# Ledger of designs, part 411: VH-VL binders against q0aze0

Target 1, 268 residues: q0aze0
Amino acid sequence: MKIILVNNRFKENTEKKAQEIAGQLSALNVEVIIDNGLDEPYAGTVDFIMVLGGDGTMLRAARRYGQRAIPVLGVNMGTVGFLSNIEINELAEYLPLILREEYSLEARMMLEVAVFQQQSLLTRVFCLNELLLRSNSPRMLSFALEISGQKLEPYRGDGLIVSTTTGSTAYSLSAGGPIADPQLDAFIVTPVASHIINKRPLVVSPEREISLHLLEEREAIIGIDGQIKMDFGAENRVLIKRAPHPLLMVNLKAKPFFTSIDRSLQRQ

## First folded at step 19 (VH-VL)

Design KK79 (framework fv_bermekimab)
Fold by ESMFold2-Fast, scan of step 19:
Structure KK79 (fold): chain C 268 residues (1-268), chain A 123 residues (1-123), chain B 107 residues (1-107)
Amino acid sequence: as target 1 above (268 residues)
Amino acid sequence: QVQLVESGGGVVQPGRSLRLSCTASGFTFSSYGVHWVRQAPGKGLEWVAAISYEGSNKYYAESVKGRFTISRDNSKNILFLQMDSLRLEDTAVYYCAKDRIYYSKAFYGMDVWGQGTLVTFSS
Amino acid sequence: DIQMTQSPSSVSASVGDRVTITCRASQGIKSYLAWYQQKPGKAPKLLIYAASHLQSGVPSRFSGSGSGSDFTLTISSLQPEDFATYYCQQDNYRPLTFGGGTKVEHK
């Protein structure tokens, strides 16, 4: 058995815990690879991925390993989030189940984002929550949204979010998008500060392909999962589609989505 | 230099066939949808046909459906228009034109045009 | 098929004049309309796309406006090189369709 431990290199506690857990697993004849984000993703085959940290660390793990169809377990390190399943102090209790592969999996769709410049591919990134297009200046954007070859009325405003259902509670929610059951597969398209009053969020089939480009030169940025930023101009184009594989999230402990959402909404 | 060059026009008899070609240079041809647009002498522009960048989607004006076939060879940067069962009303200068936006399944205006090739009829 | 009605068919103008050309679609086409300029014996040139966006290299005296079904091309101060035929073209629906053209001629 080979396991990747993903942790946050900027948190002292997570690196220490990763080393302790690696030692425990090695004593059980498990090979451990630690990914703290400094190097390229591990290229070899692995059986399981354990993410030590909060939602941000899970988003990074999903970008690096989410397309390999490997079980991914979120282990919370003290910050409450939506993407962790167990707490770090519960790991010893659940470890035997992990090693015997006695757990269920929840599939979470991901986005495949391809950014082009002058027809050349700049980058292809997979993400769990969303792609954000936003203005990087006081000037409003004018941009075209195309869904599976169908052009919508051009958007005029500060930007647009293309989200998974998992991302419905992240930036899309802040911009007025709906809360979606993560068991559903769909794209949620949410305008950011549109100057057209009747621009509503759209919920569309995950089989659709979404394209964006600017209709006039403006300073804009593309953001991915709130962690990656790229400049975006009129010579750029972004293509978004369903990623080939969903993220396979490990369920060892019941974590009721609707209870978590109610708690979050009551306090906001 | 971004350029489109049409060829294959000429004088034909009604009912015959003719194949037009359009050679692209100076841009990544395989990334763009391309169009055929014609103009009869002294008349306005008429859109004839278009083909998607990958070649799988083809679109035709009603007046040419069943008679004309658009195709492309991305390895050679060539666009074709096979014109069968030609009629006097097909007399026109035929232009090829490149769509503005790459890797799109829709059309956003034609920013590069060839010089045109003339198709006429005689007896 | 979407019919594009362009008016007027011709307009006589002098250098320095403001020229306005209109284009009307038989159905709503959103803002997906382009304007082209064609000089005698030459291929068309794209002036405006998506109703109001100026193509790179086109002088600022050209402007477009409108959405839905009614569109306008304006030349704010006609120059000698602007005597030409102008065409609108919708790209919201297939087949793509052009207007009949407006010839801007001397006097």
Scores: ipSAE 0.792, ipTM 0.907, lowest interface PAE 0.9, mean pLDDT 91

Design KK8 (framework fv_bermekimab)
Fold by ESMFold2-Fast, scan of step 19:
Structure KK8 (fold): chain C 268 residues (1-268), chain A 123 residues (1-123), chain B 107 residues (1-107)
Amino acid sequence: as target 1 above (268 residues)
Amino acid sequence: QVQLVESGGGVVQPGRSLRLSCTASGFTFESYGVHWVRQAPGKGLEWVAAISYEGSNKYYAESVKGRFTISRDNSKNILFLQMDSLRLEDTAVYYCAKDRIYYSKAFYGMDVWGQGTLVTFSS
Amino acid sequence: DIQMTQSPSSVSASVGDRVTITCRASQGIKSWLAWYQQKPGKAPKLLIYAASHLQSGVPSRFSGSGSGSDFTLTISSLQPEDFATYYCQQDNYRPLTFGGGTKVEHK
């Protein structure tokens, strides 16, 4: 059995904990590859991915490994979030179940994002939460949204979010998008500070293709899962579709999604 | 540097066929949808046909549907319009035009035009 | 098919004049309207796309406005090179359709 252990290189305690867990797994004859974010994703075959950290670490793991159809378990280390299933202090209890493959899997759709410049592919990335297009200056954007060849009324405002249902509780929520049951597959298209009256979030079939381009030159950025940032100008174009494979999230214990959103709706 | 050049126009007899060509240079032809637009002498512009960048989707004006066939050869950067069962009312200068946006399934305006090729009829 | 009606069919103007051309769609086309300029014996030139966006290299005296079914092209101060025929064109529905044209001619 080979396991990738994903952690956050910027948190010293997570490196120490990752090494400790790797030693425990090695003692059980499990081969461990540690991914702390420094290098390219591990290219070899693996049986399981264990993510030590918060939602941000899970998002990185999903981008790196989500398309390989490998079980991914989120293990929370004291951060509050939606993407972890168990707490770090529960790992010892659940480890035998992990090694015997006695768990269920929850499929979560992902986005495939292709960014072009003058007909050339700049990058293709996969993401679990969302793509964000936003202005990088005080000036609002003017841009075209195309869904499966159909042009919507041009958007004017600060930007747009194209989100998965998993991403419905992330930036899309902050921008006024609906809370979606993550067991549903859909794109959620949420405008950011639209200057057009009645520009509503859209819930769109995941079989649709979504594309965006600027109608006039502005300083803008594309953001992916809040972790990747790219400049975006009038000669750029982005294409978004459902990724070929969903992220397979390990479910070892019931995590009440609706209870979690109730708590997050409270002001600090 | 970006240009489109039409050819193949000429004098035809009603009921005959003619094939127009449009050669593209200075841009990545295979990435853009392209159009045929015609203009009869002293009259306005009339959109005739368009073809998607990969060649699989073709669109026609009702006046030419069933008689004209649009096609493209991306390896040679050439757009074609096969005109069958020609009628007197097909007399026009035929322009080819490039759509503005690459890799799109929709159309966003025609930013590059050829100089046109004249199709006229002998009596 | 979407019918595009331009008015007026011709307008007589002098250099320095403000010229306004109107285009009406037979049904709503959102803001998906382009404006073209055509000089005698030449191919059309794209001026405006998506109703109000100026094509690169087009002088700022040209502007477009409108959405839905009613659109306007404005030339704020007519120059000698602006005497031409102007066409609107919708690209919201297939087949694409042009207006009948508006000739801007010398007074």
Scores: ipSAE 0.810, ipTM 0.913, lowest interface PAE 0.9, mean pLDDT 90

Design KK80 (framework fv_bermekimab)
Fold by ESMFold2-Fast, scan of step 19:
Structure KK80 (fold): chain C 268 residues (1-268), chain A 123 residues (1-123), chain B 107 residues (1-107)
Amino acid sequence: as target 1 above (268 residues)
Amino acid sequence: QVQLVESGGGVVQPGRSLRLSCTASGFTFSSYGVHWVRQAPGKGLEWVAAISYEGSNKYYAESVKGRFTISRDNSKNILFLQMDSLRLEDTAVYYCAKDRIYYSKAFYGMDVWGQGTLVTFSS
Amino acid sequence: DIQMTQSPSSVSASVGDRVTITCRASQGIKSWLAWYQQKPGKAPKLLIYSASHLQSGVPSRFSGSGSGSDFTLTISSLQPEDFATYYCQQDNYRPLTFGGGTKVEHK
């Protein structure tokens, strides 16, 4: 059995804890690869991915490994998030179940995002939460939203979010988008500070293709899962579709989504 | 230089067929939707047909639907219009035109035009 | 089919004049309208796209406005090279349709 331990080298205690866990797994004859985010993703065959950290670390793991159909377990090491399943102090209890493959998997859709500059591909990225297009200056954007060849009325405002259902509780929520059951496959298209009062979030079939481009030159950025940031101008175009494979998230204990949402919404 | 050049126009008899070509240079032809637009002598512009950048989607004006076929060869940077069952009403200069936005299945305006090729009829 | 009606069919103008051309769609086309300029014997040239956005290289004296069904092209101060025929064109619905044209000619 080969396991990748994904951690954030720059967070307190995470690298030391990753080394401790790697030692424990090695003693059980498990081969361990540590991915701290600084090197290229591990290219070899792997049986399981354990993410040690918060939601941000899970988003990075999903971007790096999510298309490989490998079970991914989120292990929380501090701040409670939506993408972890167990706490670090519960790992010893659940480790035998992991090694015996005694768990269920939850499939979470991902976005495939392709960003172009004058027809040339700049990057193709897979992401779990969302793509954000946003103005990077005091001036609002004017941009086209195209859904499977159909043009909507041009958007005028600060930007737009194209989110997965998993991402519905992330930036899309902050921008006024709906909370979606992550077991549904759908795009959620949420305007950011639209100049048009009646622009509403859209819930769109995951079989649709979404594309965006600016109608006039502006300083804008695109953000992917809050972790990748790129300049975006009138020569750029972004194409978004459902990724070929969902992220396979390990479910070792019941973590009721709606109970977690209710708790989060009561925070003040 | 971005350029479109039409060819294949000429004098035909009613009921016959004619194939127009449009050769693209100076841009990535395979990335853009392209159009055929015609103009009868002394008259206005009339959109005839369009084809998506990958060639999968084809669109026609009702006046030519069932008689004209648009196609493209992205490996050779050529757009075609096969015109069957030609009528006197098809007399026009035929322009090919490139759409503005790459990798789109919608249309956003035609920014590059060829010089046109004339289709006329003999008595 | 969406019918595009341009008004006027022709206008006589002098250099320095403000020229206004209107275009009306038979049903709502959002903001998906383009304006083209055509000189005799030449291919059309794109001036305005998405109702109000100026194509690169087109002089700032040209401007477009409108949305839904009613659109306007304005030339703020007519220059000698602006005597031409102007066409609107919708690309919200297929088939794409052009207006009948407006000829801007010398007085």
Scores: ipSAE 0.801, ipTM 0.906, lowest interface PAE 0.9, mean pLDDT 91

Design KK81 (framework fv_bermekimab)
Fold by ESMFold2-Fast, scan of step 19:
Structure KK81 (fold): chain C 268 residues (1-268), chain A 123 residues (1-123), chain B 107 residues (1-107)
Amino acid sequence: as target 1 above (268 residues)
Amino acid sequence: QVQLVESGGGVVQPGRSLRLSCTASGFTFSSYGVHWVRQAPGKGLEWVAAISYEGSNKYYAESVKGRFTISRDNSKNILFLQMDSLRLEDTAVYYCAKDRIYYSKAFYGMDVWGQGTLVTFSS
Amino acid sequence: DIQMTQSPSSVSASVGDRVTITCRASQGIKSWLAWYQQKPGKAPKLLIYGASHLQSGVPSRFSGSGSGSDFTLTISSLQPEDFATYYCQQDNYRPLTFGGGTKVEHK
């Protein structure tokens, strides 16, 4: 058995806990790879991924490993969030179930984001929550949104979010998007401060291909899961589609989504 | 540097067939949708046909449906228009044109045009 | 098919004049309209796409406006090189369709 431990290197307790857990797993004849984000993703075969941290750490793990069809468990280190299943102080209790592969999996759709410059591929990234296009200057953007070859009325405003259902409670929510059951597969397209007509969020089939390009030269950025930032200009184009594989999230205990939503919305 | 060059026009008799070609250079032909647009002598522009960048989607004006076939060879950077059952009203200069946006199945304006090739009929 | 109606069919103008050409679609095409300039014996040149966006290299004296069904092309101060025929073209629906053209000619 080989397990990757993904941690947030910037939290003191997380580094220490990752080393402690690695020692415990090694004592049980489990090979452990620690991924603190500094190196390239581990390229070898692994059986399980354990994420030690909050939602941000899970987003990084999903981007690095989500397409490999490997079970991923979120272990909360004290940050409130939606993507963790157990708390760190519960890990010892659940570890025997992990090692015996006695757990259920929930599939979460991911985005495949391809960014081009003058028809050459700049990068391809997978993400769990969303792609954000936004202005990087005081001037609003004018841009085209194309869905499976169909052009919508041009958008004028500060930007646009293309989100998974998992991402519906992240940036899309802040921009006025709907809350979606993450067990559904769909793209949610949410405008950011639109200045033309009453633009509404769209919920579209995950089989659709979404593309964006600027209609005039502006300084803009593409943001992915709030963690990756890239410049975006009129010579750029972004293509978004369903990723080939969903993230396989481990369920060791029930966490009712709608109860979590109620709690989160009351606090905001 | 970016250019389109049409060929294959000429004098034909009604009812015959003709194949036009358009050779692209200076850009990645396989990334863009391309169009055929014609103009009869002294008349306006008429869109004839278009093909998506991958070649999977083809579109035609009603006046040519069933008679004309658009195709492309991305390995050779060539666009074709096969014109069957030619009629006197098909007399025109035929232009090929590149669409503005790469990797799109929609159309966003035609930014590069060839010089045109004349199709006319003998009397 | 979407019918594109341009008016006027021709306009006589002098250098320095403001010229306005209109284009009407038979049904709503959003803002997906392009404007082209064609000089005698030459291929058309793209001026404007998406109703109001200038193609690279096109002088700012050209502007486009409108959405839905009614569109205008304006040349704020006509220059000698602007005497030409102008065409609108919708790309919201297939088949794509051109307007009949407006010839801007010398007085």
Scores: ipSAE 0.812, ipTM 0.913, lowest interface PAE 0.9, mean pLDDT 90

Design KK82 (framework fv_bermekimab)
Fold by ESMFold2-Fast, scan of step 19:
Structure KK82 (fold): chain C 268 residues (1-268), chain A 123 residues (1-123), chain B 107 residues (1-107)
Amino acid sequence: as target 1 above (268 residues)
Amino acid sequence: QVQLVESGGGVVQPGRSLRLSCTASGFTFSSYGVHWVRQAPGKGLEWVAAISYEGSNKYYAESVKGRFTISRDNSKNILFLQMDSLRLEDTAVYYCAKDRIYYSKAFYGMDVWGQGTLVTFSS
Amino acid sequence: DIQMTQSPSSVSASVGDRVTITCRASQGIKSWLAWYQQKPGKAPKLLIYATSHLQSGVPSRFSGSGSGSDFTLTISSLQPEDFATYYCQQDNYRPLTFGGGTKVEHK
């Protein structure tokens, strides 16, 4: 068995805890690779991925390894979030089940985002939550939204979010998007700062291809999962489609989605 | 330098066929949808046909549907218009034009145009 | 097919004049309207796309406005090089359709 431990070395105690867990797994004859984000993703075959940290660490793991169809377990290190399944103090209890492969998997759709500059591919990334296009100046954007070759009325405003259902509780929610059951596969298209003119979020088939480009030169940025930022101008184009593989999330412990959102929404 | 150059126009007889070509240079031809637009002498512009960047989707004006066939060869940067069953009403200068936006199956305006090639009839 | 009705068919104007050209679609086309300029013996040149956006290199005296079915091209202060025929064109529906053209001539 080969396991990748994904951690964030810049979070308090996570590097030390990753080394402790690696030692415990090695004692059980499990080969361990530690990914702290500094090097390129591990290129070899892997049986399991254990993510030590909060939602941000899970989003990074999903971008690096989510397309490989490998089970991914979120282990919370004290950060409140939606993407972890067990707490770090529960790991010892659940480790025998992990090693015996006694768990269920939940598939979570991902986005494939391709950003172009003058027809040349600048970057292709996979993400779990969303692609954000937004203005980087006081001036609003004017941009075209194309869905599977069909042009919508041009958008004017601060930007747009294209989200997975998993991302429905992240930036899309803050912009007025719906809360979606993450068991569903769909794109959620949520305008940023367009609600005063009755622009509504769209929920569209994950088989659609979504394209964005600016209709005039403006200072804008593309954000991916809140972690990657890129400049975006009138010579850029972004293409978004469903990623070839979903992220396979490990369920060891019941964590009902609707109970989690109710508690989150009831905070003062 | 971005340019489109039409060729293949000439004098034809009604009922015959003619193939127009449009050679692209100075841009990545395979990334853009392209159009044929015609203009009869002393008349306005009339959109004729368009083809998507990958060649899978083809669109025609009703007046030419079933008689004209648009195609492209992305390896050679050439756009074609095969014109069958030609009629006197097809007399026009034929322009090829590039769409503004790359990797789109929709159309956003035609920003680069060729000089045109004249198709006329003797009879 | 979407019919594009352009008016007037011709307008006589002098340098410095404000020129307004109108285009009406037979159905709503959102904002997906372009304007082209054509000089005798030349290919058309794109001036404006998506109703109101200037193509690179087009002077700011040209402006477009409108929504739905009614659109306007305005030249705020006509210059000698602006005497030409102007065409509107919708790209919301296939087939794409052009207006009949407006010839801007010397008085």
Scores: ipSAE 0.809, ipTM 0.915, lowest interface PAE 0.8, mean pLDDT 90

Design KK83 (framework fv_bermekimab)
Fold by ESMFold2-Fast, scan of step 19:
Structure KK83 (fold): chain C 268 residues (1-268), chain A 123 residues (1-123), chain B 107 residues (1-107)
Amino acid sequence: as target 1 above (268 residues)
Amino acid sequence: QVQLVESGGGVVQPGRSLRLSCTASGFTFSSYGVHWVRQAPGKGLEWVAAISYEGSNKYYAESVKGRFTISRDNSKNILFLQMDSLRLEDTAVYYCAKDRIYYSKAFYGMDVWGQGTLVTFSS
Amino acid sequence: DIQMTQSPSSVSASVGDRVTITCRASQGIKSWLAWYQQKPGKAPKLLIYAVSHLQSGVPSRFSGSGSGSDFTLTISSLQPEDFATYYCQQDNYRPLTFGGGTKVEHK
C-alpha cells in the first residue's frame, strides 16, 4: 500500500504530525509520500491520499490528485470545515479501516479549467470549488458568457463565478449564489456585483461547456479555489467543463451536510 | 500575416455544380469557426453558411439549405463550399470570413475576410 | 429568420459631419450586433462587435449604441476614407443576418 500525506507547508504542527504519521504507517509496511505543496505532484501510482489540515489543504490535494480516481480522506487539524471527515485525534481509531479499505466513497464533481492565450493553451487545472473571473482594478469588466454555444447578454460588473455544488458554500455563497446539495452535479454561475440589475445566478447541467472572454481590454484575474491566481486579458479565453473524474472523498464517519450548513450560517 | 484566399468561382450554367475553396494562412485555422458570405452585384451582404472550428456543427441560410454543403480540412487549412443545383439567384461574389473568437461554437463577428470569388451564369 | 432593417438606405454627407445609421431587429438580439464597412470593390471590414466595442485599429470617431432591437452606428466627424456602405449584422440567432446596408456618399 502506498499513501500520499498532504499537509500545509506553512504550519509547523502539521509538518511534525505528517512526519509522525508517516513513521507510524511505515512501521505497518505502508509506503508514504509526503506532499507539503513545495514540489510537483507525486507522479507514481498510489492507493490512498490522506489530507492533514483544513478545507484549504483539501482543495490543494483535489487540484493535484483529484483526477486520479484515488480515495481522498480529509483529516481535520482543529479548524471547522466542510471537506474533512474525521479529526486528527480519531485517526488511530480509523486507521485499521483505512488499511482494510473498509469505507464508503462520496463522488464530488470537479471543474476542468483550460486557460488559453490566443490559440495556445496556457494552463489546464482542475478545481473542487470554483473559478472566479474578477476585475483587478476599480473599472468594471465587460465580458461574454457562452454556455454550450449559446451566448447570454454580455455581462458588465466586477466578475463572475463558475462553481461546483461543493463550491456553493464558498465564494459563490458570498456573491449571492444558492446553497446546493453536494450530491447534485451542476454548475452554479453567479455574477459578482453586476451593473445590470436582476442578473440572477444560473444553475446549469454539468454536461454543458462554459466559456468566458473579455469584450474589451481590462486588468482582470482568474482565481481558482481562492488559491491560484493568474492574469486575464482580452486575448485570453477560458473554457470550463466537468472534469473527467470526480474527487472520491472517503466517508468513515457520518457528517450531515445540512447540519454543517446550519452551524456555519449561525457563525457567519 | 492573417489571410484568407478564395478560389473556384467562374461562369457556370444553371443546374450545374461548383466547389469553392478558401485557403487560410497566418493563424491557427483549426481553432476558429469560418463563414461563407455572398453579395449579388449591386446588392447587400447575405450570410450563406458557417462551420464550427472542429467541423461538427454546420449552419446554412434557408435559401441554400439542401443545395450547398460547407466543409473544412483542418490539416490543409482549407474551407470548402460545395454548391449543387445552382440557380441564377446564386450569382454573387462569395467571401470566406473568419470568426473573431477561437474554440467557440457561437459566433462573435467576422474579423478577417478574403477578397472574394465571383460566381456568374451564362445563358 | 431575424430581419435586420437599416435606415436610411443612403445619406449624403460632407467631411466633418456627424453621421448616424440605425439598425432595427425584428426581435430582441440581446447585444449581439456587429457593424461592417465596405468600400467599392473591397471585402467588408469589421468596425464594431457586441454593439459598442471597437475592433482593433478602428478609429474612435466610430461608436455603437443600443440594446434589444434598436441600434445605432455613429461617425462623429466624417473623414474622406469613411465614404462607404455600412452593414449591421446580428449573431445572436442562426442563421446570421445582415441589414440591407446604408451608403454614405458625397454631398
Scores: ipSAE 0.804, ipTM 0.910, lowest interface PAE 0.9, mean pLDDT 91

Design KK84 (framework fv_bermekimab)
Fold by ESMFold2-Fast, scan of step 19:
Structure KK84 (fold): chain C 268 residues (1-268), chain A 123 residues (1-123), chain B 107 residues (1-107)
Amino acid sequence: as target 1 above (268 residues)
Amino acid sequence: QVQLVESGGGVVQPGRSLRLSCTASGFTFSSYGVHWVRQAPGKGLEWVAAISYEGSNKYYAESVKGRFTISRDNSKNILFLQMDSLRLEDTAVYYCAKDRIYYSKAFYGMDVWGQGTLVTFSS
Amino acid sequence: DIQMTQSPSSVSASVGDRVTITCRASQGIKSWLAWYQQKPGKAPKLLIYAATHLQSGVPSRFSGSGSGSDFTLTISSLQPEDFATYYCQQDNYRPLTFGGGTKVEHK
């Protein structure tokens, strides 16, 4: 068995814990690759990915490895979130189940995002939560949203979010989008501070292709999963579609999504 | 720098065929949808046909559907209009025009136009 | 097919005048309307796209307004080079359709 351990390079205690776990796994005849985010993703074949950290670390792991159809387990290191399944102090208890492949998988859709500059592909990224287009100045954006060749009424406002159902509880929620069952496949398209007050979020088939471009020059940015940031101007265009493979998330214990939502909603 | 140049117009007899060409330069032709628009002498503009940037989707005005065929060769930066079963009412200057937005499945306005090529009929 | 009706078919104006041209779609086209200027013997030139957005290089005296079915092109202070024929064109539905044109003539 070969396992990738993904950890947060900016937290020293997390790095030490990753090394400790790697030693324990090696003692059980498991080959371990540590990915702390500094180098390119591991290119070889692996059987399992263990993510040590919070939701942010899982989002990075999903972008790096999510398209390989490899089981990914989120192990919480102290901050609870939506994307972890077990706590670090439970790992020893569940490790035999991991090694015997005695777990279920939950498929989570991902976005494929292609950003162009003057017809040239600038980047192609896969992401788990969302793409955000937003103004980077006090001025509102004017932009076109196209869904599978159909143009919607132009948008005027601070921006737009194109989210997966997994991302429904991230930026899309803060912008007024619906809470979606992450086991459903759909795009959620949520306006950010639209000048038109009755502009509603859209729930769109994951088979549709979504594209965005500015109708006039403005200072704007594209944000991906809150971790990648790029300038976006009138010469840029972004194309979004369902990624070829979902992220395969490991379930070792029941972590009811709607129970987690109830707790979070009561805090607001 | 960015330009479209039409050719192939001329004098034809009714019922015959004619093929127009439009050569693109100064931009990435393969990234944009392109249009044919015609104008009869002393009359208004009439949209004739358009083709998507990859060439798979073709659209026609009702007046030419079944008689005209739009096509493109992205390797040579050329747009074509094959005009079959020509009628007297097809007399016009034919313009080719580039759509504004690249890699789109929709149209967003025509920002670059050729000079036009005249199609007339012998009497 | 979407029918685009322009009014008036011609307008007589003097330099310095405010000129208003209207365009009506037979059904809703959102804001997906372009305006073009054509001078005799020349190809059309794009002035306005998406109903209200000025094409690069077009003077600010030109402006567009409207959405849905009713649209207006305004020239705030007509200049000598503005005597031309103006066309609206919808790009919300295929086939694309032009209005009949409005000729702006000397008084």
Scores: ipSAE 0.821, ipTM 0.917, lowest interface PAE 0.8, mean pLDDT 91

